# VH-VL binders against q6cq02, part 2

Target 1, 188 residues: q6cq02
Amino acid sequence: MVLIKSRKSIVTATNVCINSSSKFYLTEEQVQSLGDKEFLTASYRRFLRMRQFISKRQMVKESYTTYLRYKFKIEDFELKRSKLLSVSGMSAMDFRSSVQKSLCFLIKAFSISDAYSKDMIDDSHKCKKIIKNLLTVDYHRNRIINRSSNMYQYYRKDFTFFTDGQNIGLKQFEENLMRLNECLGTRL

## First folded at step 1 (VH-VL)

Design n16 (framework fv_nepuvibart)
Fold by ESMFold2-Fast, scan of step 1:
Structure n16 (fold): chain C 188 residues (1-188), chain A 121 residues (1-121), chain B 107 residues (1-107)
Amino acid sequence: as target 1 above (188 residues)
Amino acid sequence: QVQLVESGGGLVKPGGSLRLSCAASGFTFSDYYMSWIRQAPGKGLEWVSYISSSGSYTYYADSVKGRFTISRDNAKSSLYLQMNSLRAEDTAVYYCARSYYDSSGYYFDYWGQGTLVTVSS
Amino acid sequence: DIQMTQSPSSLSASVGDRVTITCQASQDISNYLNWYQQKPGKAPKLLIYDASNLETGVPSRFSGSGSGTDFTFTISGLQPEDIATYYCQQYDNLPYTFGGGTKVEIK
């Protein structure tokens, strides 16, 4: 049920849904004219605004912030991609486009509309599940892998633990997520 | 095996201060959010505060906000609760609890034995 | 704040009985509810998480059900060691809140 409706959001007992997405996007002019540092700072701020829509549970919101810091400060996306897909060469999409498409993915996951078809509603739910599972996986990953460690060391050293029963799901999830990134041009 | 051991409780007069400690063992302390939950004599449970695994995020119940400070020392596997401006209604057994969450839910999976704080003249 | 109303506040039953405790949230909390057991002089112990999932090592006679605002906790075949106070707890929103507790005694 809907508790509060505003121009920007709809609040229900269990969720906060985006009512208007305009404040979460950078303009075409900003995407093209900003320097890399300014672009990343502006994008990071917009990803942080999404925090309220990820979950009402504060602990999950904090996991989201931790994951964002990993993505923006630590991750070597191209190295991670090459290891997970066993491929050489750089991704086809530039990083600015990938960052914007990733933001769009989050907005899609947390938007509702009476105009949505059943397929669009189902797609939104799938995106939401991916984000929730991603944060859960990140929590468990922190227990196994020291995130202060070099990501190069992680991919070199830790692939063998994926042969263990409980870790098969983690390997499958990360590979599927990277294949999704390839298909959509995102960097989830 | 997971263990949480509280200490630092005792008798204090209204307006006084106490510092509670919780010593953790049997798990990687720095991976978990930690909470303080209290129980007044003969009453039910009341959540007091939590702190994130790194210590960067803290939250407090309105009844203690501005008076209590939660902190942790991951190198010592220890959790703390600094209690200032104590009131009679703060009299309770204080439990240290490990906060767990995953895709299935969020819960307090391990609790310490508790330490009694009595606020009276 | 989300208020959790638990009923009854106490009950007495015989060994082997089926006992049911209810918990009502002041607003929809989906399935974001846990159940804890507290024996006299002891710390609480998690029994059920996420409304209906049994914690590892907990006997199968304990079960939970419900969603939204109405939840139930059941002991099928009460045993002497089940004498305790039982609490529900919501984690949908901060502050986390507990029910008032239900004291279960043997006749």
Scores: ipSAE 0.006, ipTM 0.516, lowest interface PAE 12.1, mean pLDDT 78

## First folded at step 4 (VH-VL; framework fv_cosibelimab)

Design s86
Fold by ESMFold2-Fast, scan of step 4:
Structure s86 (fold): chain C 188 residues (1-188), chain A 121 residues (1-121), chain B 112 residues (1-112)
Amino acid sequence: as target 1 above (188 residues)
Amino acid sequence: EVQLVQSGAEVKKPGSSVKVSCKASGGTFSSYTISWVRQAPGQGLEWMGRIIPIFGTAYYAQKFQGRVTITADESTSTAYMELSSLRSEDTAVYYCARGYYDSSGYYFDYWGQGTLVTVSS
Amino acid sequence: NFMLTQPHSVSESPGKTVTISCTRSSGSIASNYVQWYQQRPGSAPTTVIYEDNQRPSGVPDRFSGSIDSSSNSASLTISGLKTEDEADYYCQSYDSSNHRVVFGGGTKLTVL
């Protein structure tokens, strides 16, 4: 085991510890000062940099990239939320806070250190499992939805959930993830 | 720029409790930690505890274990320090301080203005 | 669990150099970063040195920090002393084994 101390990153024999001053976090100036488009671009770049920590397998990296693209280019989060939770009205958390919390969730999932307490390590492992399950479900969804169609049109204005039995698990996962988003303030 | 703004001075009776707030503005609350540090008149800095909002965990100095509770509300970017069973010896200026947590160490880049808590009978 | 020990007070004439020590009672001083804070009367502390020897922007290069493993101590050195340097100075480190921040007792610097 070798620990390399740096304000940019901390690397151990089996783990990477990403510190709060590293290029993987958004700076205070970026959160407060950037326009909405610039903020989302800066955020997207940070999420994309996390790709290297998600998995060494190319297929998983591609699934991550596809999901990330969906979140930033295609998703109507408030529409998806209203359909999954059967609620009216918008989420209480503003988009900058939710995007930042989502990035922190990813960093927490893939950054652990020997200095972390047992509870922090356990929390990190649970977050990692959620992300891995998310990417697995997204891969499955892409196979269910014909590749020639818009793979993410489930939450279009006139969409209703699949009722043929094969997609019950997908619906349930999406609902549970959205409930988690409500509790954590994230947009996973 | 980042700023930590604390609640106003308080006068309390022995045996009561006090809850001091620290509102962070400018930065993202989940990217850092908040410590509480007190200073009795003419005395040094005494660390009471810290909260790491992203992990939902708090750590306390042994002297204050069981008497202090540190909490955080990420939606309002506000940290709280509640000290119970107050004694005259708890009369002090209470500071919140922002730090970055990683295994390389801990340093405070911003401090609140301080809150004077006076405990008298 | 460890303590950081500083001298209670130190004094020097304007223009001279002063060094304030911070000694760790157990474990290596080098195992965790040391920070130094300056506190003027009526004010919150401000950082003059972080990560053993780094200066924040705006802190004059007259301020420097060092670590001496042989004496198990950190030192804050202030050269070209000015009257405005009169303040209390605190060293601070971190105990990773119990997740606690540790402050030294503080040193009152008088410039006479």
Scores: ipSAE 0.005, ipTM 0.530, lowest interface PAE 10.1, mean pLDDT 78

